VH-VL binders against Uroporphyrinogen-III synthase (hemD). Designs and how they scored, part 6

Target 1, 246 residues: Uroporphyrinogen-III synthase (hemD), of Chlorobaculum parvum (q59335)
Amino acid sequence: MKTVLVTRPKHQAAPFVRELEQYGLSTVVFPTIEIRPVAGWNVPDLTKFAGIFFTSPNSVQFFLKHLLQTAPDELKNLQQTRVWAVGKTTGQDLEKHGVSIEPLPKIADAVNLMADIDPAEIKGQTFLFVRGSLSLGTIPELIAEFGGTCVELTVYENLPPSLEDTQRVKDMLAEGKLDCLSFTSPSTAKNFFEAIGSKELSDSVQIAAIGTTTSGALEKMGIKVDIIPEYFDGPSFAKAIAEALK
Short names: E, the ipSAE of ESMFold2; O, the ipSAE of OpenDDE; V2, 0.75 times the mean of E and O plus 0.25 times the DockQ between their complexes.

## First folded at step 2 (VH-VL)

Design l01 (framework fv_levilimab)
Fold by ESMFold2-Fast, scan of step 2:
Structure l01 (fold): chain C 246 residues (1-246), chain A 121 residues (1-121), chain B 111 residues (1-111)
Amino acid sequence: as target 1 above (246 residues)
Amino acid sequence: QVQLVQSGGGLVQPGGSLRLSCAASGFTVSSNYMSWVRQAPGKGLEWVSGIYSGGSTHYGDSVKGRFTISRDNAKNTVYLQLNSLRAEDTAMYYCAREYEDSSGYSWFDPWGQGTLVTVSS
Amino acid sequence: DIQLTQSPSSVSVSVGERVTIDCKSSQSVLYSSNNYLNWYQQKPGQAPQLLIYWASTRESGVPDRFSGSGSGTDFTLTISSLQAEDAAVYYCQQYYSTPYTFGQGTKLEIK
């Protein structure tokens, strides 16, 4: 029985794990970036804010999921409040829930978003900034500079793999227990080797990339790619890995 | 996993039209900024057009009124309709995703392989 | 529109040497301690690829020999210990304001 390391985010791993296991392969899930909801916050009274800022699709997803579970009546208040999104993907996620957004900046960053707002609209007003742990401080800084108040609500964290999980994977590599490392994006590959701290792998370990973009990123890192599917989708990728590990 | 595959280039006479296609895999075009960047033979890169997930479109001054960017969400494909073509529109045309990470950084990645458009009699 | 000017237009160097490419902006692309300036590499027959964003942050998978520096209007891309595969045209790009603009490019040739 061969064992495949799955490095894609935990919430995206299950279908791919299912495909691999159908071929009789064992799997180990090691998300190289973990995006985790922050626990313990309460949806604030949205009527107390002159406006609300979102900087990522993740901030929208985690905020709305929690709002719909714990304070669904606040969705009406969100839909009636001024809402700004830094990027078009973030804006689209808000619009999917009936939330109207202020005009998007032409450049998808907080500096350009804030540049489009008259400072007089900020002075003396309170705003909510729904953020992740790694979000830039541009919005709170500019709101403060223009004489407003910014309440920051962190709704998700971008976490590296735990040291415990990383050590487990290192031990499995050292013990020859992993036969294939699978990567579905350049970032999963980069973050994996950063977490492991070494690019030295046994020749018995096969490197699988879902497509040419991921393969190109691995090769630029000096990592040989052994397996690429004919079609760049999950089922084709699982099949290619299974055939290679026979 | 993300990539862009282009098609639709060719040779056309001045005043003619072409439609360029850019098919995405590994992400959805409706959820991302999509841009077209061109490069005339032996010259540098020029940003031509962008379409935002909300449908807002923008054009460089040299092509405004002649080019139209659009998308087909069902086909996960972005198009650039080239009308009233001029000799100076001869270039390699690249589609590119304007990637925005969770920290708000923005850059072009991935790029398509490019589609050559030649405007000549 | 913001104009970016690169120097030199071309440079020819040997493997193992250090190369610097400069990019000058017609106006500051600095705001709140952040520089809205990217660097791309384009090898013959290929599409451009991102090397550096935020003026100094190296993209995933880009070798350590590539580094970016500078602030405001003056930026530099440095390639330490040049390798044969680094032969390419390098472009700076600003994303401070639309329309996005690129430098004219610097062609790097390996002897």
Scores: ipSAE 0.000, ipTM 0.361, lowest interface PAE 18.2, mean pLDDT 84

Design l02 (framework fv_levilimab; at its last look DockQ between E and O 0.08; V2 from the best seeds 0.00; counts 0 for: pae E 12.5 > 2, placed apart)
Fold by ESMFold2, look of step 3:
Structure l02 (fold): chain C 246 residues (1-246), chain A 122 residues (1-122), chain B 111 residues (1-111)
Amino acid sequence: as target 1 above (246 residues)
Amino acid sequence: QVQLVQSGGGLVQPGGSLRLSCAASGFTVSSNYMSWVRQAPGKGLEWVSGIYSGGSTHYGDSVKGRFTISRDNAKNTVYLQLNSLRAEDTAMYYCARDLGYDFWTGSEFDYWGQGTLVTVSS
Amino acid sequence: DIQLTQSPSSVSVSVGERVTIDCKSSQSVLYSSNNYLNWYQQKPGQAPQLLIYWASTRESGVPDRFSGSGSGTDFTLTISSLQAEDAAVYYCQQYYSTPHTFGQGTKLEIK
């Protein structure tokens, strides 16, 4: 029976575990980030921005929760502003609140998202980037390159996994008990390899990335990605993993 | 504006078949998780089936093997094919947008269709 | 399968009063720090409407008198100052795992 490591935050892992189980796969949940809200930020005047970027369901979740609790009047301004979301689920949460989302590229990562934006729409304009503490700087860097200004708002923090859980995973890797490592964000991958302390893996261990932002981060770390799903959602990810482990 | 408009219900004999339709506007069904939930007369709600954005389909135990969920992305429409119908399948069938805040799975049904009555009677 | 049991099955309460509706899950629906439990309101002849998600987060447009609480296996919907329009059947629902099951419902009537 093949075993898949799941690195999603604990509160988000259960649906994916159940999808993998439907394919007869065993799972080990090792969240390589834990998240907490960032205190002390206020929802800015959203009318000051030409557009707003979100790169994670977590950034949307914590931003909207705080907005609805502390500045509900700004929801109208969010609904009237251009909004980009990297990833379908990120956009879905926004659409739930009446926020229209700019079209997604087929490969939904920050590089491809920014490549589809006319640089003339960025030059001289100010944008808001709603982010986590470990989010990549790709969007701010490209906005600056195109002559725009990017204001960054950090709404949640990522914490690394516990030492006890880390040792369990190290033991399983050494014993050949993990067949696939699955990653759903750059921070899940980065924190995994920092926690393990080695990028050396048995040839039998397959590396799965939910999408191109995550696979790009893995490639920058020197880790070859074996599995990327056709669609960047949980059921498609589970299917791609199951097919590869067949 | 998000709307879900259902059709295809009616009276059918036991063992018969029926196809329910749920046409969406204000959002793209292929970018969302969509579900069917039913309610027998005077009874509570029962989740029946779901289709996820990647095309993966899921079914409740009471309908597994008899019902098939599908979609037509060009028509922005979700279908539920009801086969081998039984008296116990008599219910109001609702389609619902299952919009979670991440792209994995969700069952936060934020928009519901108006309902389509299916009656299984001789 | 996760079974949800609501109590009471029905209740009749006067406008302006507080009512609580309990939902007990056969298994914990807590994962990480979040509870995978929703509350819905269904008025006669209408489709259900989402009230509360993640056990305690109010859906957009839902009046402040509705609140959710609880964790793990035990959850409560509270309506603090009942209005005539609150007469409905209320359902809890778990989305921890498929099948995503509902409680049997609690009928709330206004005296």
Scores: ipSAE 0.000, ipTM 0.430, lowest interface PAE 12.5, mean pLDDT 84
Fold by OpenDDE, look of step 3:
Order: sequence, then C-alpha cells, then structure tokens
Structure l02 (fold): chain C 246 residues (1-246), chain A 122 residues (1-122), chain B 111 residues (1-111)
Amino acid sequence: as target 1 above (246 residues)
Amino acid sequence: QVQLVQSGGGLVQPGGSLRLSCAASGFTVSSNYMSWVRQAPGKGLEWVSGIYSGGSTHYGDSVKGRFTISRDNAKNTVYLQLNSLRAEDTAMYYCARDLGYDFWTGSEFDYWGQGTLVTVSS
Amino acid sequence: DIQLTQSPSSVSVSVGERVTIDCKSSQSVLYSSNNYLNWYQQKPGQAPQLLIYWASTRESGVPDRFSGSGSGTDFTLTISSLQAEDAAVYYCQQYYSTPHTFGQGTKLEIK
C-alpha cells in the first residue's frame, strides 16, 4: 500500500484524505505551517473596494472571524462586493459564510485568476487582498500592472512546523514510508522543505502539486513535480496521485 | 444586536413529532452556518444538526433519518423537524450561529438561542 | 470520535480565588501550533456562551480574568479571581475532527 503525505491541517485534510483512501492509499497528515492570527488590524470599509481577493482558506477564516466579532455589519458589505477566490476550498469557505464568489479559475492559481478578469475592470480601481504572511504577491503585482491599486491586509502569519513533527516526517522519509508528498500551496511547499532542511529526496518519492502555482514554486526550489491534476479539487488531485502511484 | 429567539418544543409521546423554530436578528441566517445543539437533563452538550449558507445540511449519527434542519430566508428563521422521537431525544434544544472554519460541521458557537425543551415520554 | 474528559466534575470556590478546570482529549487536537479547542460557560438556566477559542484566545467581551492554556491533549481554563457571577458549568469542545465533541462539563459553585 502506498502512502501519501498530506500537507494540510487534519481538519482541512479530511475530505482529501477520504478521496485518497478510496483509491486504497494510506495517508499521513503533516501541517507544514503554523498559523497565528495577526492582531490589531481593523476591518476596512469594504464598500471602498471594487473587489476582494482570497487565496487561502486560512485567510477566509481569520478575516471573517475577526469581521464577525468586531464589525459584523460589514458582512453585508462583503456579500455585496465582488469576491475572487483561488481554489475550490477557499471558495467553499467563503460561500459557507454567505459570500458570493466570482467564477473560480479552472486552474487554481493567481495568474489564471487574474487572466480571467478584464483588465479594464481593474484599471483605476482599488482592490483588497486578504492574505497571510507568506502569500505570494502575484495578485498585487498584476493589479498594479493593469493600473489598479491593491490594498494588502495580512490577517494571519505562517510559521514552520514543529521540530517534533518535522522529525517524524524525516524519519518516515528515511525509512521509505512515504511514496508521495502532496502540496496544495506554495507556502506549504516552501515551509515543508525549509523544515526538512533538504531538497534531496529519494527517487521513489513522488511530488504532487495541486496546481501550477504550487508546481511553479516547487520548481523554483529545484524540486521536480511529478503529479499535477487538471483541476484543483480533492477528487481530481487524489485521482492523479492514485494513477501515478499505480 | 445579535439575537436568536427559539420557539416550539413541548411534551410528545414516543414516535411523535415536533418542530422547533429559531428566529434570528442582527444577522442573516442564509449567510451563516446555523446549528442545533441539545442537552439532555443534567447532561452535557451534543451537536445535532447544521445548515450552512449554501444549503448543505448535516446531522449527528443519533438523529440521522429522523431529524431535518431547514430555514426560511424570508423569515430569517431556522427550523428543526423532529420525527420518530425517542425517549433519549429528551433534551433542551439550542440553536446557535456557527463560526466553524471547516466546510463540514461547525466549530465555534458564538451566539445561542434561549433553548426549547423537548420531552419525549409515554 | 474524540472524547474530552474534564476535571474536576464539580468544584466550590470562594470569591477572589483562583480556579482551574482541566480538559483532556483522547487524542491530540493540535495542528502544528494551533489547538482546535473551545471553552464555553453555561450559567444556570441559560444557553452556553463561548469564552475561549483556539485554546487560548478570549472571545470578545470575555473578562480578562478568564484564560485558556494548554496544547495537544491537555488544556486548562483558568479564572484568576473568581467572581460571584462566574458560577456556571464550563465545557470544553474540540473541533479537530468531526464530529466535534464536548467535555462532560465542570460545575463551578461559589462558596
């Protein structure tokens, strides 16, 4: 039986884990980042923005939690604002809180998301990017390129995984107990290899990235990506991994 | 000014049915994940059911197939239909707004109704 | 399912005293540095109220005398200086895995 490392928190990993298990795969969940809320920020006047971008479930969680606690009336404004999400999970989390999202890009990355937006809609407009500390600057850069303004709001910070958990994964790798490492964001990939302290992996270990942004990040790190699904969703990703590990 | 006001409940025989209501103010039910949590007399808390903004419904194992959660957006009200009631369903039922992070069930209940008592007895 | 066991089941403490309530999880509810554990307060005849989330973050409006600590499987709710209005049943809740579960509760009485 093949074993897949899932680099998401367990509570967020459950659906994906189930998908993998359907294919007879074993799973190990390893959070590659520690998350802490950023303190002291205030919910801005959301009506001032032409749109809002979310690129992670965590950004949704921390933003909305704080919003609901400190400025609950802004929820309505959020619901009336155009909202873009990168990734199905992020979108679903927003929808869970009653936020309507723009169509998701087929390929779940910031570049493709922005590619689906008319540059004319960006020019001269101000957007909010709700992000974590390790979020990529792709969206702000592209907004600027198109003549728009992007206000960045960092609502949480990312930390590396614990030494204890990291050691466990190292041990598993050394023992050949992992057949595939799955990554669902650039930050998880970066933090994983930073924590491991080495980019050298056995040839027997397959690297899976959920999307092109994640894949790109890995490749920039000198890590060859073996598996990329066509669509950013649990089932498709699981299927791709399962097929590769046959 | 968030408030949840519950109604319904009462005494019912085993096999009977009841409908509980939870009217919300200060926020939109259809824009939030709402849950029902029950508490048997002198006992702890048990999650019963939830409905999130997209309309997906979830149930505890003990009530699956018997209870149905729904909402009326126009009335900003959440309902719990209790069918095939059993003695062990006797409890104070609370509705709550859920700030859960996970797509599945709720995690944090920040606002609660006052509760409605359901007593199932022959 | 994850089981949460609280201790003590009941305690009587005088006003002004320090109170600690423990919650033990049957398995770790820690994701990296994030503990998926909440604390609730339920006063007599009332619905529960959220006190602490993420094991150590106070809900808005909660007095400073309430604090949460712990990690992994062992958690503690502390009231630094008990007030008369703090008489209630306190519950821990995990949302590490579904379904989320509650502890059996700790009844805090005022002497």
Scores: ipSAE 0.006, ipTM 0.473, lowest interface PAE 11.4, mean pLDDT 89
Fold by ESMFold2-Fast, scan of step 2:
Structure l02 (fold): chain C 246 residues (1-246), chain A 122 residues (1-122), chain B 111 residues (1-111)
Amino acid sequence: as target 1 above (246 residues)
Amino acid sequence: QVQLVQSGGGLVQPGGSLRLSCAASGFTVSSNYMSWVRQAPGKGLEWVSGIYSGGSTHYGDSVKGRFTISRDNAKNTVYLQLNSLRAEDTAMYYCARDLGYDFWTGSEFDYWGQGTLVTVSS
Amino acid sequence: DIQLTQSPSSVSVSVGERVTIDCKSSQSVLYSSNNYLNWYQQKPGQAPQLLIYWASTRESGVPDRFSGSGSGTDFTLTISSLQAEDAAVYYCQQYYSTPHTFGQGTKLEIK
């Protein structure tokens, strides 16, 4: 039985995994594009804030899902609080849950969002900034400059796969348990090799790319591509991998 | 091909214990969100427990404190330890795979084991 | 916990006909443009099989006569041009929050 590593995002991985499995192949799913929730935080008392800032759809999604699961009564407080969103998508996600947002900035970034607020409304007030681990410090910095206080709550991280999952894949590679690594975009390839920390692979491991763009990115990284399908779609890709691994 | 092969069911008296096993092939359980779902005779489906790729576990309120989900990565097997069993725990127990690696990415149960019958009666 | 209610509880139709099964959620399962609602088919003596996920996405290998629709709290599974092998119990399931909950099931009998 041959084993194929699938590096696609979860929502695109499932049909591809099932195609591979129909050919009698074993699969290991290792998405290389990950946004993960931060564990262990508690929803703060939202009545203590003069307002709440969200700068990404991910901050809204992870915050609201956690709030609805652990402190659903706080939704009413969120709906009564002033809420700012940096862009249209972030604002629409909030509005779907009955949260009214302050006017969006003309340019969808934190600097322009803060430029639209009268500093007098910030001075002496406390605000909540719901953020990701890689979010810029623009909002806390400008709130402090305007004389306010900013409490930061990190609700997600945009990281490579967990160290545990990465070590598992490294162990499988070292033990000869992976026969093929599959890539469906330049980003999945780049992120994979950054997570693994090495471009040296056993000659027995085949590299599969869904198309010429992904293949070109791998070759630019110094990685030889072994498998490319006739058509650049999931079913054709699964077939090409199955044929190569006979 | 993906297979989930279950074992460990049986007849047990109230207050007893059983350990259910779900042996996987064709994929790695430690890379997936794995769940147990039960079905009482003639009734609908009830989610019981789940384990994320990172090892975090979750339980339904009816079994919290009595059941424990675990896995053995070397054996590629997921377990459900059933303690302090009650008559209402009588059900067919299924293990199920989700391609997600944690709660936020796990969503659909695309492969199910054949089921293991647990009967709790005096 | 989120409660899912299916209607009808049982339905009997002929081969070639169309059937709709409804699933109503006690609260919205819509989050970030995705409805966290699945549909499963269970034949007697067998484990459930995934048909539809994210309310409307058909699982690989599932015939195109099966379709899902709806958003928020009201969802429908439609089976067009019924075949004899479609006789089964159908369940909706939400994965918006834990515990994941299922509808009570709809038994589909083919005349």
Scores: ipSAE 0.005, ipTM 0.498, lowest interface PAE 10.7, mean pLDDT 85
ESMFold2 (binder alone), look of step 3: mean pLDDT 89; pTM 0.891

Design l03 (framework fv_levilimab)
Fold by ESMFold2-Fast, scan of step 2:
Structure l03 (fold): chain C 246 residues (1-246), chain A 121 residues (1-121), chain B 111 residues (1-111)
Amino acid sequence: as target 1 above (246 residues)
Amino acid sequence: QVQLVQSGGGLVQPGGSLRLSCAASGFTVSSNYMSWVRQAPGKGLEWVSGIYSGGTTHYGDSVKGRFTISRDNAKNTVYLQLNSLRAEDTAMYYCARGEDYSDYPYYFDYWGQGTLVTVSS
Amino acid sequence: DIQLTQSPSSVSVSVGERVTIDCKSSQSVLSSSNNYLNWYQQKPGQAPQLLIYWASTRESGVPDRFSGSGSGTDFTLTISSLQAEDAAVYYCQQYYSSPYTFGQGTKLEIK
């Protein structure tokens, strides 16, 4: 039985693992980016903010989980505060908790979200930006430029893989226990090779990339890509890997 | 193999227009942030414009209202339309690839060879 | 806009020596544990090449004599055991917020 290393973020890995296993493949999940809640923050008094910004489903999920666990009475204040979401999924996650959102931008990004707000509504007001550790500074910058104040609250972080998990994967590579390394983004590829500290791979190990962007990143690193699916999606990727590992 | 191949530069008089092209291969431009960065002769790098994977565009203050970034997904090509050109726009113009739609790396990892724009009277 | 100031503007060093280039940001480019500061190398007649991203992570294919350090507003690029091929202009760049500004550059010459 052939074994495939899955480097997708943990929350996205399960459907892809299921597809690979349906083809009779074994899988090892080694997320090269792990999303974790930030500990130790306190839910601020939400009545002090003119509005609250969310730019990802992760910021909504981690914020609401912590709020419901540590300050559940603040939910009613959230429901009465102006709330902006950058995209449909983020907005729907908020609406499931009774939070009304301001109209979504036509183009789902922070620049267009801010462009739809009259700067006069920002001037002299304080806003909360609920973010991840890798979120861009677009919203805080534009709020400051419009004469407002932006309080940034980091509720989740992106972490490298643990040293223990990394050593396990290094040992499996050295022992010939991995037949294919699969990558679904440039960052999963770059972070993987940084974590293991070597680009020297056995001839028996195949490299799979979900699409041309990921393949290009691997090739720039000097890694030959063996497998690319016809369509750049999970089911097509699993099928291509299964065919190559017959 | 990722490549960015540029064209469309040249000599133009002040007030004139040029269209720069950046043809991509080995990746899909609609899946990445794509940017234009320029460099005046003997001077440093200046970010000029960018287009996000979702299609949103933004510009540096020095070019806003005069330059327009766009892309043709079918041709996998990014464009920069330069209008109302001034002597100070004389520079080597580079296209550069930024973050992937689903990625978090925030840096320019691939650059085109550059195309020279000369604005003279 | 975030302004990046590099020092020195120019430096001449011998092969085998160590050189440091500093980059100071007008405001913090740190979010949680990540600094959105990158370093690029530009050789004469060539496009810039990424060297270091997130202040200290070396880009694939870049020799280990290149290293980055710093956090918040103060950053350093270090080249240990300088080689003749390292003669270039080096730029820091922030990706914290638009416009994604560059430092003025540091010209490194081998004497």
Scores: ipSAE 0.000, ipTM 0.434, lowest interface PAE 11.7, mean pLDDT 86

Design l04 (framework fv_levilimab)
Fold by ESMFold2-Fast, scan of step 2:
Structure l04 (fold): chain C 246 residues (1-246), chain A 120 residues (1-120), chain B 111 residues (1-111)
Amino acid sequence: as target 1 above (246 residues)
Amino acid sequence: QVQLVQSGGGLVQPGGSLRLSCAASGFTFSSNYMSWVRQAPGKGLEWVSGIYSGGSTHYGDSVKGRFTISRDNAKNTVYLQLNSLRAEDTAMYYCARDRYTGSGEYFDYWGQGTLVTVSS
Amino acid sequence: DIQLTQSPSSVSVSVGERVTIDCKSSQSVLYSSKNYLNWYQQKPGQAPQLLIYWASTRESGVPDRFSGSGSGTDFTLTISSLQAEDAAVYYCQQYYTTPYTFGQGTKLEIK
């Protein structure tokens, strides 16, 4: 009997777990992605910023929802401010509210986004970075490196798994009781390795990614990916894992 | 020696507010989920709200938008803020340790209960 | 939301008898080979106490006369050789998904 680690939130994991169980696999659910809005922040005066950065659809959704509820007049200022988005989905969410975005980077990450900006446009200017609690510090670091100031506004919290659940998974890894680690997004992979605190895995552990985006993120972290389905959906992913573990 | 000690109940008029507190000891509070479960006089148990170790919150349909659960890990305390109270919110309110573990998922320790009475 | 229905609503039994309480779920609570169904006992004037979790695992310190069984949607709590101190209301509870829900309770009275 092979055991698969499922890293989706419990309520979202159930269909995928049932697919895996139908193949005779055992599963362990270790949610590494839970998101909640951060309460108590106030929409800053957006006219004070030379530009605003968004790196996820979540940051756009939580920011705009709060803005429209508490400071709807600031939408006009947002629409008049330079706004950068790391990827198409993030940009489209902004555009649906009449917000014009700067050209998207060819590669949808913060490093490539910042690489497309002339440092002279950053130097001596103040920018707003709308972020989650576990967002990478790439944008603030590069803005500082270019001589600008970055104000960071955390609008959602990425929830880590409990310490008890994390220790259980660490123990199972150390005892060779996990046969496959499955990841359905770059953030589930990133959050998993942050929680575990190590990238060193036994050769007996298979790494499964639902698609090429998740696989690419794992590879960028130095993690070898063993299993990728033909189609990037739950049933195809469960089937690919089951076939690889037979 | 797990203990959950509750306070903050009382009598309020419809539309009023109360804040319930549950002080925890005997375990690592910051790594545990916490829930509130209520029981109207002579009725059954109803889960009201839960808060995960990282602060994510969930609510029962009857209290969404009126109640707010929160936690203070430095004080080992979970709170339930009750707003816009109605007569049907009259109940004994229990806090409970909400275990999300690989060995089981359940409410293993309960506070003594705090009575909330909403009446004119 | 998942609804749990208990039967009977009330039962009166003599000391030494066997009691069976049923809990039916509106949908399966089976997940990763575990049934996310718990049983609690509430004595008059007291907070609930955990008896059984994962449908059949007895909580530490709970007398062995209490046992749980079932899978998917149909669950049973059994009390063998009923004792006077077992007079209480018994609740099933699902931990499969939020909102977490309880059955309406079964009141057990001792004759």
Scores: ipSAE 0.000, ipTM 0.400, lowest interface PAE 18.6, mean pLDDT 86

Design l05 (framework fv_levilimab)
Fold by ESMFold2-Fast, scan of step 2:
Formats: C-alpha cells, sequence, structure tokens
Structure l05 (fold): chain C 246 residues (1-246), chain A 122 residues (1-122), chain B 111 residues (1-111)
C-alpha cells in the first residue's frame, strides 16, 4: 500500500483524501498552513462603506458565517453595497448569498483588481477589506494612494504546522514511509520545504503537483516534479497519483 | 439569477436510449461540479453521475457503463446520455449544481433543475 | 458505501407544533471539524431545495424555524413551529465520500 502526503489546509483536505483512499492509497494529512477563524470581531455597520473587498474564498466563508450567526440583518446591507472579488471562486461564493460583485479583473490578483477601478471613485471614500492574517497589503496601499480610507478586518488566520507534526513527517521521510508528496498550490510547496528544513529527498519519493503553476514553483526551488494531472482539479489529481503509484 | 432548465425525457422501450439536457443560466457549468440525481416514482433520491469543473466524470454503480455525462461549454449545457435502458431506470431525473469554494472542496447541491421524467416501458 | 437511515419514515402533525427528523449514518461523516451532511426539502411536484448544509448551517432564505444539529453519525433536523407550507418530504445527504448518498426520506403531513 502506497502512502500519499496531503499538504492542503486541514479544512480543505477531506475531499482530496477521500478521492485518494478510493484508489486504495493511504494518506497522511500535514497541512503546511492551518486556516482558523478569528473570534471576537463585530460585524461593522456595512452602510458606512462605499465598497467591500474580498481576495479569497476563505475571507468570504468566515465573514459570511460570522455575519449570519451574529448580525444576520446586515446581509441586506451587504447585498446593497458595492463588492469586489479578486477571482471567480471568491465571486461565486458571494453571489450564492445574493451579493452582486463588480466585474472581475482579467488577471485574478489585487493589483489588477485595483487597476480596473477609477481612482476618482476611491478618493475621499471609506472601504472595507475583509482579509486573512497573511493577506498582502496591496488593496489598503492602493486605496490610500488613491486618497481613500481602508478599514481592514481580519476574519481568519494562517497557522504553521506544529513542531510535533513536523517532526513526525520528518521521521516518516527518513524511514521511507512516504511514497508521494502532493502539492495543490505554490504556497503549499514552499511552506512544506520551509517547515521540514531540507530539499533532500529519497529517489523513492515521488513529487506530485496539481498543475503547471505549482509545478513551476517546485522546479524554481530545485525540486523535480514527477506527477501532473491532465486536468488541474482534485479528482484528476488523485487519479494521476493513483496511476503513477501502481 | 441562477436557473437550470431541463429537457429530453420521454417514454422508451427497454434497451432504448435518451439524451437529457440541462441548460444553465446565471453561472458557468465548467466552473462547477454538476450532477444528475434521479427519483423513481414514489421513492427517494439516488445520485447518478457527476462531472467536475476539470472534466473528470463519476458514476453510480447502477448506471456505470450505460450512462455518460458530458457538457458543452459553448452552450453552457450538461447532458446525460442514457443507453441500454431498463425498467428500473424509470425516474424523474434532476440536474443539480454542487457548491464548491475551491478545487478540492464540495459541499452541497444548491440549485436543482425542474426534473425530466424518463419512463422505460413497452 | 455510506448508508443514511432516517426516522420516522412519515409523521403527521398540526400547524404550530415542533417536529424532529433523525438521520443516522453507517459511518462518521465528520472530518476536520466539518460534518459533510446536508438536509433538503421536496414539496409535492417540485425539485428538492437545500435547507441546511454542514449539518447546522441554514441556507440563505430558509426560515429560522428550521435548524440542524448533530455530529459524526447522528443528525437531527428540527422545525420549531410548523407551518402549512412545510408539508414535504425531507432528505438528509452525505458528501463525505462517493458515491453520494441520501436517506430514504421522511414524509411530513399536516393534519
Amino acid sequence: as target 1 above (246 residues)
Amino acid sequence: QVQLVQSGGGLVQPGGSLRLSCAASGFTVSDNYMSWVRQAPGKGLEWVSGIYSGGSTHYGDSVKGRFTISRDNAKNTVYLQLNSLRAEDTAMYYCARVYSTGWDEDYYFDYWGQGTLVTVSS
Amino acid sequence: DIQLTQSPSSVSVSVGERVTIDCKSSQSVLYSSNNYLNWYQQKPGQAPQLLIYWASTRESGVPDRFSGSGSGTDFTLTISSLQAEDAAVYYCQQYYSTPLTFGQGTKLEIK
């Protein structure tokens, strides 16, 4: 029986683990970042903002969960406010709750999102940025540059893996107990090798990347990629890993 | 506004074929996991097939080898090709969207089509 | 395959009463603090409609009288103050593993 290391955040790992296990593979879940909701914040009066920015599906999920739990009447205000999303998935999460979004940027990042907004619409206005602890400061910086005010609300945090879990994975690698390391984003790859502190791997360990962006990040680090699926989605990735580990 | 509009049902003899269609508006089918769920008259719901955003397809054991799920991205439409139909395939067939926040996360069926009746009988 | 068993199979109640519907899973659907269990309502002549996802989170637009609870293998849907329009068949569904499976349904009738 082959064993696959899953490096996705703990919250997001389960569907991929289920797919791998359906192929008869054993899995070890080692999230290189664990995502946790931030507690104790109050939903601000959303009518006071000219607009609201979301740059990740996590910011939408944790914000809406807390809003529906503590201030459900604010959903109506959110639905009447201008809302920007950096990418398609973030936008779809908002649209599911009746929130219309401004047009998506051609390139799904904060710089291109802000480039599509007329600075005159920002000057003298106050905006809300719903963020994670590791989110880039691009949106607040550009809002300030355009003469606006940005209120930042951190709704989730990224936690590194514990030293105990990291040592366990190091021991498994040293003992030849991991057959494949799977990566679903450049950050999962970078954070994994940072956490274990070494790029030296046994020739018996295969490296799997969900797509060309993740593969490119690994190759930039000097890591050879062995497995890439035909389609860059979870089920296709699990199938490619299963076929390679026969 | 999200809508799923279905067509293509009817009465067929055992061994016959039908193609069901599910036309989507208000979202893009290639961005979502799309499924077919059926319900025999007076009975419960049974998952039949799914197609993930990347194109991977999955089938319930009862229909594997006989049914094929596909999509036409230009028409924003999902299809279910039913072949070698049996009397026990008689059911209302629903097209449904699965809400997902990312590539590896699937949560629930949030939008359903109106249903298409398939009757297999002589 | 994960089997979901609902109880009761049918129930008849009056407007204003409270009703509970149970769903038991043959194995745990809990992973990483998430219960991959949903509830759907199917009114006569209509397609199913999502009520509750992640065992206890109410879908947008669903009245407060509907609530979900439970974890692991035992789940409950509660309607706290039954209305005439709540006459329907209710289904639990797991998204923990493929094949995706539904409970057999609970028919709720209004007297």
Scores: ipSAE 0.005, ipTM 0.438, lowest interface PAE 10.6, mean pLDDT 85

